# Designs tried in a protein design chat: VHH binders against q9y6x5. Part 34

Target 1, 379 residues: q9y6x5
Amino acid sequence: LPPKLLLVSFDGFRADYLKNYEFPHLQNFIKEGVLVEHVKNVFITKTFPNHYSIVTGLYEESHGIVANSMYDAVTKKHFSDSNDKDPFWWNEAVPIWVTNQLQENRSSAAAMWPGTDVPIHDTISSYFMNYNSSVSFEERLNNITMWLNNSNPPVTFATLYWEEPDASGHKYGPEDKENMSRVLKKIDDLIGDLVQRLKMLGLWENLNVIITSDHGMTQCSQDRLINLDSCIDHSYYTLIDLSPVAAILPKINRTEVYNKLKNCSPHMNVYLKEDIPNRFYYQHNDRIQPIILVADEGWTIVLNESSQKLGDHGYDNSLPSMHPFLAAHGPAFHKGYKHSTINIVDIYPMMCHILGLKPHPNNGTFGHTKCLLVDQWCI
Key: E = the ipSAE of ESMFold2; O = the ipSAE of OpenDDE; V2 = 0.75 times the mean of E and O plus 0.25 times the DockQ between their complexes.

## First folded at step 12 (VHH; framework vhh_surovatamig_d1)

Design p3 (at its last look DockQ between E and O 0.89; V2 from the best seeds 0.00; counts 0 for: pae E 2.1 > 2)
Fold by ESMFold2, look of step 12:
Formats: sequence, C-alpha cells, structure tokens
Structure p3 (fold): chain B 379 residues (1-379), chain A 122 residues (1-122)
Amino acid sequence: as target 1 above (379 residues)
Amino acid sequence: EVQLVESGGGLVQPGGSLRLSCAASGFTFDDYSMSWVRQAPGKGLEWVADIWQDGSEKYYVDSVKGRFTISRDNAKKSLYLQMNSLRAEDTAVYYCAKESYNILTGWSFDHRGQGTLVTVSS
C-alpha cells in the first residue's frame, strides 16, 4: 500500500504555547510520536509565504509568494484577497500535492490549505475545497477523511488548514492568558476530534499525520506604533504592504525615499533591496520591492491611525515568538522522540521521503529531519 | 447593507449598571462573531468583549472581566452588553462591531454602528 500523509496546519500556533498552556490531546499525540519544539520559518513570517514554503521547500524569494500582499512590476499585477487565485503568483514553484498526484495511482486532497484551490502549472489538487472561512473544522475533517477512505485512485497526500489560533491571537493578543487558554483548549479539542475520527475510520494505524503551523504571534500595543505619515508624504511612494514589514515602491528617486525613512523610528530597520540581510533569503525576486521597512517585535507600522490588532506576526524569522512547532505521528515516525529545531523548508524533503517522491530542487536539508524517521540512522 | 444600531447608553454613577443593545440587519447575524468596542475621550478604539456566532464562547478584555457580560439573541438579531460595577474609566462611546476574518490580513472589524455614549461620573 502506498504510504499516506495528512498535513495539518493550525495557523498562528506559537511554539511556546505548548509549554505555557495545557494540551492533553496534543500531548498524547506527541507522546506516541515526535515533536520538533521550534520550527524556524521563513521571512517574512506571514501566512501564504510560509504555507507555500512548507509544501515547496523553498525560501520566499525562490517560490515567489513573498508576502500576503504583493506587486509584480514587470506584469503590473497585484496580489490581494480578490486576486490570490491567479496561477501567475504560484507558478514559480511546484508544490508537493502536484508532484504527488502526477504519480501513477495517486491523488491529493485539500481542505483549505493556501494554494490548493489554484491550478498551479495547470494542475489543481485532485479533491479540494474552495477557501471559505465559514466552513467548520468538522466539515473540513469530514471531507478529508471521506477522501482518504473512499477515493480511486487513492488519496495519498492530504492537507487540512484551520484559521485558529491566528484569528484569536490577532484579536486578544498572545499574552492574554485567560482568553488564549480558552481558545487553545478549543483547538486541543479539535485535535482530539481529529485523532478520534481517524481511529474510528480505521485510518490511524497506517496514516502519517503532521500537525504544524506557519508562524507564531507577538503582542502588540497602542504605545508601540510607527507612524509613516510623520516621516514621509504618501505621494512619494506606493504602499504594497504595511506591517510589520512594509513594502515600499518609490514614486520618486529611491535614494530620496530611503533618506526620508531611514531615521523615521529607532524601532524600524529600513533596507534597500540589495542591503536586506542575507540570512533572510529575501532579495532575489522581482516581487520584493526596492525598499522594505522591518518593524521591531511588537511594533506596528501605521498610516496615522491606531491599530485594532492586539497580536501580529510577519517579523524577523529569528524571533522565537514567530516560530511554530511540528508534531507528527504514524508508521514513518519514531515514538516519544523530541527534537529541538528544524527549518520550515526541511519539512518538504521529509514529506517527499515519506511519500516516496523525488523532491524538486529546494532549500531544505533532509539530514535535519532524519532523526524523526524510523527508516533512518540517526546515531 | 449591513446596519448596526446601538442603544442603552447614558449617565450613571460609579458602581452602577447599564445594559447596551445592538440591533443588527443586512447580513446573516448568526454566521458571525460580534464584538463590543469602545473609544474613551482622546483615545483609540479598544476591544471590550466578543461572542461567537452561536453564543457558545464569550471573551473579555482584562479590565472588564467579572463586571461585563456579553450576550446575543440570534432570533432577534441582537447583541447585548450588561455592564455592572461601572468605573470612571469605563466612560466611552460603545460600538457594536461585526467581525470578519481574511486569511491574508487576519481578523478585523468590517462594520460598526454609530455608537452609544456611556458616562460614568459622580
């Protein structure tokens, strides 16, 4: 039987939530499987870029989804919530579900994972749900398990995406222990439902399951605002993305715009594209704008207005608050093993290995994840 | 057209109580979480409480926990805020707000009402 893999993302699940809150169901999952305590994600630490990095093994500059809001100066195209399904944006890489379903006797299924409702290289997930945030976790799970159990050719790779705790992290802030405790209990209950459903349907013993996330969340505050309107007039630039990494397309000489911004706040770094730190791997794509502004952790870039979010993400990927975790269970994985850290791009070659797929060229390192797998020598 | 109409504000002494109401129309009310937000004089908008679409979960900012209770009546398309043990710092315009989630930008308020003024003073 071909190996099967379910990849699950709970958006905005900060790694240290595992230490600071109670997760009886997730802890049971981990106890019988593996845990990676910190996953170093890709810069910028936003939802679409990091979900695409998981499934391609590529840095954002290489897969082309460089932010949740983008502009391509060559084609004059804008990426937004009304234009995120144009294959143009996604076609700079090949995600694992495309590679998987092109194999003999294999299908892929998706419940809401970013990009799975887009025909990437003229190929859309074999079974998918169009994105709709109103669809319950239970309905997403029902579709995924039905497809895993009943499809011909069989579904061997499936994805499942859920918006929490990102939504609540933005709303309440990650430091609100009382509110976040109740939210995270609800998420743990969903993980319990997931495991219970897989057991009841006879899938649990032979399905590999990865539970991970794209990024964490940091606390914001009304006393940590960076007001761009106090430093530069709107007429000098086009704003492609605002916070916490602003993407600035100058309307006048780039050096003039840079000079107006460079001393705007001690809590913001201003980079010309060629000066973006190499460790970000965020330079070599036309969709990365000529100037970016990177706010310090917990600071919000605004246009002379207050922010209503109490938590945010997108910051420097070296910040522990931006890091998710990874847990996994199934026949490919050891039992009771804990690992300190991997890079988020390492998940892709590991998944390819589990599924018996040849990975496309990527930035991941299989050796970083081999200790999680029963068929590999770790020592 | 989404419409949110708040009522029930007024002048109360410290330690007093008020109940705010919000009448909703122009959308499927029970598909959305709803919030109360407030704006104190000279300050920005502050989230106060929310309630999930089926009424199963209620969340509060720390400063009002144990004193305020949010509720909803989906049949009447109405949102409520019971405010007890009021303090001077609760003085604000209170707004009923419809929540939305966008996968690219996250959680936000997409509509709010005109507000109702609550003044807590001796």
Scores: ipSAE 0.519, ipTM 0.823, lowest interface PAE 2.1, mean pLDDT 93
Fold by OpenDDE, look of step 12:
Structure p3 (fold): chain B 379 residues (1-379), chain A 122 residues (1-122)
Amino acid sequence: as target 1 above (379 residues)
Amino acid sequence: EVQLVESGGGLVQPGGSLRLSCAASGFTFDDYSMSWVRQAPGKGLEWVADIWQDGSEKYYVDSVKGRFTISRDNAKKSLYLQMNSLRAEDTAVYYCAKESYNILTGWSFDHRGQGTLVTVSS
């Protein structure tokens, strides 16, 4: 029988939450599996870009989901919360669930994972849920586990997504110990539910499970705002994405716009597209706008109005506060092994290996995850 | 159309109490978490408290913990804020706010009322 893999994402689960809060269920999961303490995600450190990087092994410039809000100047199309289902945005890469499903005697399932309710390369998961934030974790879990257990062809790859602790991190801020303790306890309980459900169905011993996240969360404040309106007239540009990485489409000469923004704040770096640091791997895509603004950690870019968010993400991917973790359990993984760091794009080749899939060209390095796997040599 | 109407504000002395109410209409009230937010004179909007859709969880900003209690009645489509031991710094317009989360845009308030003024003064 082909191996099975469940990929679970808890949005915005910052890596150091594991050190600062208690997770009895997750710790038990880790004890019987493996832990990567820090995962370096891709720039920008936003939800859709990073989730697509996990399942493609590609930097954002390569897979084409470069932000949660995008604009394509050639087609004049917009990607936003009201318009994210056009395959045009996703077709620059092939996600793993498509690769898996195109194999013989295999199918894929998905519960709310970004992009899974969109036909990509004319292929959509055999089993999926249309995204709806109101659907409970329990319902998502029930569907995923049902599909893993009863489908023909068998579901061999499944994704499960949950919006917490991201939503609460935005609301309360990651440094609110009291409120975040309660939120994170619930997350741990959900992990407990997941494990229990898998055990009840007899899937636990044979199913590979990865629990990870797309990004962390940094503390923000109303005292750390960058108001663009103080630096440039709104009529001179179109804002494609706002904070903490603003994407600027000039309506006047790009140089003039740049000159008006370059000294706007000591807490914001302004880059022409061609001058974006190479380490970001955030340059070689037409969907990246001519000018980007990158706020310092904990600073928020605003337009005359203050944000209600006490936490945010999207910052420099080298910041520890932006880093998620990865835990895994199953026959493919060691027990009781901890690893310090991997890159988020490394997850893809590992998953392909586990599933026996030939990976598409990607930016991941399989060697970074070898020590997690029982069938690999670890030097 | 979503409507939120706050009431219960007024003038109170320090140490006094007020109970704010919010009447909701135009949406399925029990499907959404609700918040109280406030804006003091000359200051920005501040989150005060929230309550989950089923009332099972309540969260507070630090400055009001132990003094304020948020509650809801889903049958009546109402949100409440019991404010005890009021302080001068609690003076603000208080708004009832409907919470919303989008995977692309994150957490936000998609609707809020016109507010009710709370003035704490000797």
Scores: ipSAE 0.399, ipTM 0.743, lowest interface PAE 1.5, mean pLDDT 94
ESMFold2 (binder alone), look of step 12: mean pLDDT 81; pTM 0.811

Design p4 (at its last look DockQ between E and O 0.87; V2 from the best seeds 0.00; counts 0 for: pae E 2.3 > 2)
Fold by ESMFold2, look of step 12:
Structure p4 (fold): chain B 379 residues (1-379), chain A 122 residues (1-122)
Amino acid sequence: as target 1 above (379 residues)
Amino acid sequence: EVQLVESGGGLVQPGGSLRLSCAASGFTFDDYAMSWVRQAPGKGLEWVADIWQDGSEKYYVDSVKGRFTISRDNAKKSLYLQMNSLRAEDTAVYYCAKESYNILTGFSFDHRGQGTLVTVSS
């Protein structure tokens, strides 16, 4: 039987939730498979960039999805709700589902993973759902399992996306133990449903399943606001993105805008594009604006209003609060193995190996994940 | 046109009770989670409670747990907040809010009513 892989994301699942909350179903999944305790994601630690990094193995500067809100000065295009399906934004990389379905006798399926309803390089996922947050997890799972069982050519790579715990993490904050424990229990029940559904359909023993996430979540507060309007007149710049990484397009001399901002708050770092730390790998794309402002963990950049969010993400990718986990089960993976950390870009070459695909040039290192795999010599 | 109309506020002594109501129109009420938010004098907005679409899940901020109960009646397109054991700190304008989630912009309250004033004072 050809190898098959299901990639599942629960958005905003902070790695240390595994230590601080009970997950009987996920723990059983891990005991029969592998766990990577911390995945170091890419900067900025936002939803669309990190989901695309998983499936391309590329840093944001290389795949072109550099934030959830973007501007391209040459084309005058904005990346937004009404324009997020424009292939222009996505075409700087080739995601794994495109590579997969271009192989003979293979297809790809998707239940709402970011980008899977976009014709990237004139190629859209063979089977897909248009994004709609109102569609239940059960319906997403039913569609993906139907496609895995009933498609010709067979679906060998499938994705499944769920919005929690990100939505609740923003609303209640990750430190609200009572509210978050109830949310996380619901997510664990969904993982139980996933495993049970796969067993009932006869898929469980021969399907490789990865359960991961794009980022974590940090606690915010009305006591930790940075008021940008206190430092600079709004007329001097165009705001492309606000918090926690603001993207600033100067309307006047760039150095003048920088000088107005550089001492605005001790809780915010201000970078000219050329001065962005090399460790971010966040410089070499025209969609990265001339000035970025990076708030300290738990601080929110606002204009002239308070923020209603109690949790947020997008901060420095060295912060443990921004890191997700990765768990996996299936014939390609060891059973009962734990690994400390990988980079999120390492997931792509591992998936290519499992599926027998030649990876495109990427930033991942296969060696970082080889100890998860039964067919690799791990010294 | 989305409309949310709050009612039931008033002046109450500490330890007293009030029931707030919100009449919703202009959208499919059953498809959305709903919140109560409040704004105390000189303070920012504070989320108080929410209830999921079918009423199966109810969530509260710590300061009101055990004292406030959120409920909804989808047939009447109405949201309620039963407030018991009221304290001076509960003094605020209370707003009914429609929740929204967008994968790019995240969670938001995309519509809010005009509010109803609750004053807890001796």
Scores: ipSAE 0.502, ipTM 0.813, lowest interface PAE 2.3, mean pLDDT 92
Fold by OpenDDE, look of step 12:
Structure p4 (fold): chain B 379 residues (1-379), chain A 122 residues (1-122)
Amino acid sequence: as target 1 above (379 residues)
Amino acid sequence: EVQLVESGGGLVQPGGSLRLSCAASGFTFDDYAMSWVRQAPGKGLEWVADIWQDGSEKYYVDSVKGRFTISRDNAKKSLYLQMNSLRAEDTAVYYCAKESYNILTGFSFDHRGQGTLVTVSS
């Protein structure tokens, strides 16, 4: 039988939640599989960029999804809320579900994973759900498992996405132990449901399952705000993305805009595009705006508005609070093995290996995940 | 058009009680979680409590736990906040807020009412 892989993402699941909260079902999952305690994600640490990095193995500058809100100056197109399904934005890379589906006797399935409801390189997943946050986890799980079990050609790669604990992290803040404990318990229960469903269908022993996330969550406060209106007139620039990494499109001379912003706050770094630190791998794309503002951890960039969020993400990808985890189970993985850290782009070549796919050029390093796999030599 | 109209605010002594109401219209009320938020004089907006769309889950900010109770009546498209043992620090304009989540923009309160003033003073 061809290998099968289910990739599951719980949005905004910060890695240290595993240390600070109880996850009986997830811990059982880990005991029978592997755990990577920290996954260093890509900059910026936002949802769509990181999810696309997972399935392409590319930094954001390479796959072209550089933010949840983007602007292309040449075409004058916008990528934003309710305007994210134009293949123009996604076609700078080939996600793994497309690669998989183009193979003989294979198909792909997706439930709400970013980009899966878009024809990329004229290919859309054989089975997919249009994104709708109102659809229950149960319905998503039912569809995914049905497709994994009964499809012809067989579904060999599937994705499943869930919006928690991101939503609650934003609302309550990650440091609200009482409220987040309740939220995270529900997530653990969903993991229990997932495992139970797979067992009931006889998929558990033969299906490779990866449970991961795109980013973490940091605590924010009304006392940690950076008001751009205090530094520069709004008429001098267009805001393409706001916080915690603002993308600035100057309407006047770039240097003048930069000079007005460079000393706006001691808790914000201002970069010209060419001066963005190399470690971010966030420079070589036309969709990255001429000026970016990067707030310090826990600080929020605002206009003349009050932030309602107690938690946020998108900050420096070196911050532990921004890091997700990865757990995996199945015939490809060891049992009871823990690894300290990998890069999020390393997931792609690993998945390609598991599925027997030739990977597209990517930024991942297969060597970083070898110790997770039973068929690989681990020093 | 989404409308949220708060009522029930007023002047009360410390230790007193008030019940706030919110009348919702213009959207499918029982599809959305709802929150109460408040803004004290000279302070920013603060989340107070929320309730799941079906009323099965309730969450509170620490400072109001044990004193405030959030509830809803989906048939009446109404949200409530029972406030007991009120304190001076509870003085604020209270807003009914509709919760929303978008995968691109994250969590937000996409609508809120005009608010009702609660003043706790001796």
Scores: ipSAE 0.831, ipTM 0.927, lowest interface PAE 0.6, mean pLDDT 96
ESMFold2 (binder alone), look of step 12: mean pLDDT 82; pTM 0.821

Design p5 (at its last look DockQ between E and O 0.88; V2 from the best seeds 0.00; counts 0 for: pae E 3.0 > 2)
Fold by OpenDDE, look of step 12:
Structure p5 (fold): chain B 379 residues (1-379), chain A 122 residues (1-122)
Amino acid sequence: as target 1 above (379 residues)
Amino acid sequence: EVQLVESGGGLVQPGGSLRLSCAASGFTFDDYAMSWVRQAPGKGLEWVADIWQDGSEKYYVDSVKGRFTISRDNAKKSLYLQMNSLRAEDTAVYYCARESYNILTGYSFDHRGQGTLVTVSS
């Protein structure tokens, strides 16, 4: 029988939460499996871009989901809230669930993972849920585990997504120990529920499970705001994405817009598209706008309005506060092994290996995850 | 149309108490977590407290813990904030706010009322 893999994402689970808070269920999961303490995610450190990087092994410039809000100048299309299901945005890459499902005697399942309710390359998961934030974790878990257990062709790859602790991180800030402790306890309980459900169904010993996240969370403050209206008239540009990485589409000469913004704040770097640092791998896509503003950690770019968020993400992907973790359990993984760091794009070739899939060209390095796998030499 | 209407604000001495109310209409009230936020003179908006859809969870900013109590009556589509042991630094316009989360835009208050002024002064 082909191997099975469940990929679980808890949105906005910052890596150091594992050090600063208690996770009895997750720690037990880790004890019986493996842990990567820090995963370097892709720039920008936003939800959809990073989730698509996990399942494609590609940097954002390559898979084409370059932000949660995008604009294509050629087609005049927008990618934004309630306008994210056009395959046009996703078809620049092939996610792993599509690759898996195109194999014989295999199917894919998905519960709320970004892009899974969109036909990509004319293929949609055999089993999926339309995204709805109101659907409980329990319902998502029940569907996923049912599909893993009873489907024909068998579900060999499944994704499960949950919005916490991202939502609460935004609301309370990651440094609110009391409130975040309560939130993170609930997350740990959900992990407990997941494990228990898998055991009850007899899936635990044979199912490979990866628990990870897309990004972390940094503390924000009303005292750390960058107001663009103080630097440039709103009529001179269109804002495609706002904070902490603003995407600017000039309505006047680009150079003039750049000159008005370049000294707007000492806590914000302003880049022409061609001058974006290479380390971001965030240049070679038409969906990246002519000017990018990158706020320093903990700073918020605003217009003539105040932000109510106490936490945010999307910053430089080298910042530890932006980094998630990865834990895994199952027959493919060692027991009681800890690894320091991998890149988020490394997850894709590893998953392909586990599932026996030929990976599409990607930016991941399989060698970075070899030590996690029982069938590989760890040198 | 979503409407939130705050009431109960006023002038109170330090150490005094006030109870704020918020009347909600135009949406299914018990589907949404609700928050109180406040804006002091010359300052930005500050989150104060929130309560889960069913009232099972309550969260507070540190500065009001032990003094403020958030509650709701879903049958009456009402949100409340009991404020005890008021301090000068609690002086602000208080707003009732509906919480919203979107996977693309994150957490936000998608609606808030006009606010009610609370002044704590001797």
Scores: ipSAE 0.623, ipTM 0.838, lowest interface PAE 0.8, mean pLDDT 95
Fold by ESMFold2, look of step 12:
Structure p5 (fold): chain B 379 residues (1-379), chain A 122 residues (1-122)
Amino acid sequence: as target 1 above (379 residues)
Amino acid sequence: EVQLVESGGGLVQPGGSLRLSCAASGFTFDDYAMSWVRQAPGKGLEWVADIWQDGSEKYYVDSVKGRFTISRDNAKKSLYLQMNSLRAEDTAVYYCARESYNILTGYSFDHRGQGTLVTVSS
C-alpha cells in the first residue's frame, strides 16, 4: 500500500508556546516522533501565504499568494475574504494534493486547509470541506478519518486545519498567560483526541502525521499605533492591505507618495518595491504593490486611532515571535529526535519524499529535513 | 438585520455595581461567541470580556478579573455583564459585540451595538 500522510495545522501556534505552556498530549506525540523547535516561515508572515508555501515549497513571490488581501493591476482582480476562490490567484503553483491525486490509484482529502476548496489547475481536492469556521474539530477529524479509511482510490494525502490558537492570540495577545494557557490546554486536548481517534480506527501505526503551523503571534498595544492619516491623504493612494505590512498603490506620482510616507514613523520601514530587502524573497510578482510599509514588531498600522486586536502577525520573518514549530510521527519518522530549525519551504520536498512524489521546482532543501527520516543517511 | 441593543448603563459611585444587558436579534445567537468592549473618554477601544457560544468559557482582561462577570442566556438571546467594585477607570461607553473569525484577517467584531455609558464618580 502506498504511504499515507496527514498534514495538520493549528493556526498561529508560536514556537515558544511549547516551552512556556504545558502540552502533555503533544509532548507524548513528540516523544514517539520528531520535533523541529523553530520553523522559519516566509515573508509576509500571514495565514494564506504561509499555508500555500507549506504545500508548494515556494516563496510568496513565486506562488503568487503574496498576502491575505491582493490586487492584480493587469486583470483588475481583487483577492479578499469574499473573493478567495478564483483559481486565477492560486494557479501560479501546483500544491502537493494536486500532484498526489493525479497519480494512479491515489486521492487527496481536505478539511479546510487554505486552497483545498479551489480548482487549482482544474483540479480540486478529491474530498474536501468548504471552509466554515463553525464546524467543530471533531467533525473535521471525523470526515478526514472516514475518507482515509473508506475511499477508492485510497486517500494517501490529507490535510486538516484548525483556527486556534490564532483566533485567541489575536483576541487576548500572546502575553496573557492565564487566558492563553486555557486556550492552549484545549488545543492539547484536541491533539489527544486526534491521536486517540487514529488509534481507535487502526490508522495510527501506518499513517504519517505532521502537526505544524503557519506563523506565531506578537503582542500589540493601543500605545503602539502608526496612524497613516497623519502622514498622507487617502486620495493619494489605494490601500490594498493595511497591517502590519501595508500595500500601497499610488494614485499620483509614486515618488511623491513615497516621500510623504518615508518619515511617517520611526517604527515603520517604507520600501519602494525594488528596494525591498532581498532576504524577504518578496519582489518578483506583479501582485506586490509599488510601495510597501513594514511595521516594527508589535506596532499596528491604522487609519484611525484604535485597533481591536491585542495580538497580530505578518511581521518580518526573521522575528522569533513569527515562527511556528513542526512535530511529526509515523513510520517515515525517527522516534525521540529533536531538530533545531528548518525553513517552512523545506516541508514540501520532505512530504513529496514521504509520498513518493516528484516535487515541482521549489525553494525547499530536502537536505535540511533528511535527519527527521528513517530512510535517509543523516550525515 | 443583525441588531445588538445595550442597556443598563448609568452613574454609580466607586465601589458600586451595575448590570449591563445586550438584547440580540436577527441571527442565531448561540452560534456566536460574544464580547463586551469599552471606550473610555479620549481613549481607544479596549476588549473587556468574552464568552464562548455555549457559555462554557469566559475570559477577562486583567483589570476587571474578579470584579466583572460575563454571562449569556441563549434562550433569551441576551448577553450580560455584571460589574462589581466599580472604579473611576471603569468609566467608558460599553459595547456588546458579536465575534467573527475570518481566516484571512483573523478575529474581528462584525457587529457592535450603539453602546451604553457607564460613569463611575463620586
Scores: ipSAE 0.408, ipTM 0.765, lowest interface PAE 3.0, mean pLDDT 92
ESMFold2 (binder alone), look of step 12: mean pLDDT 84; pTM 0.844

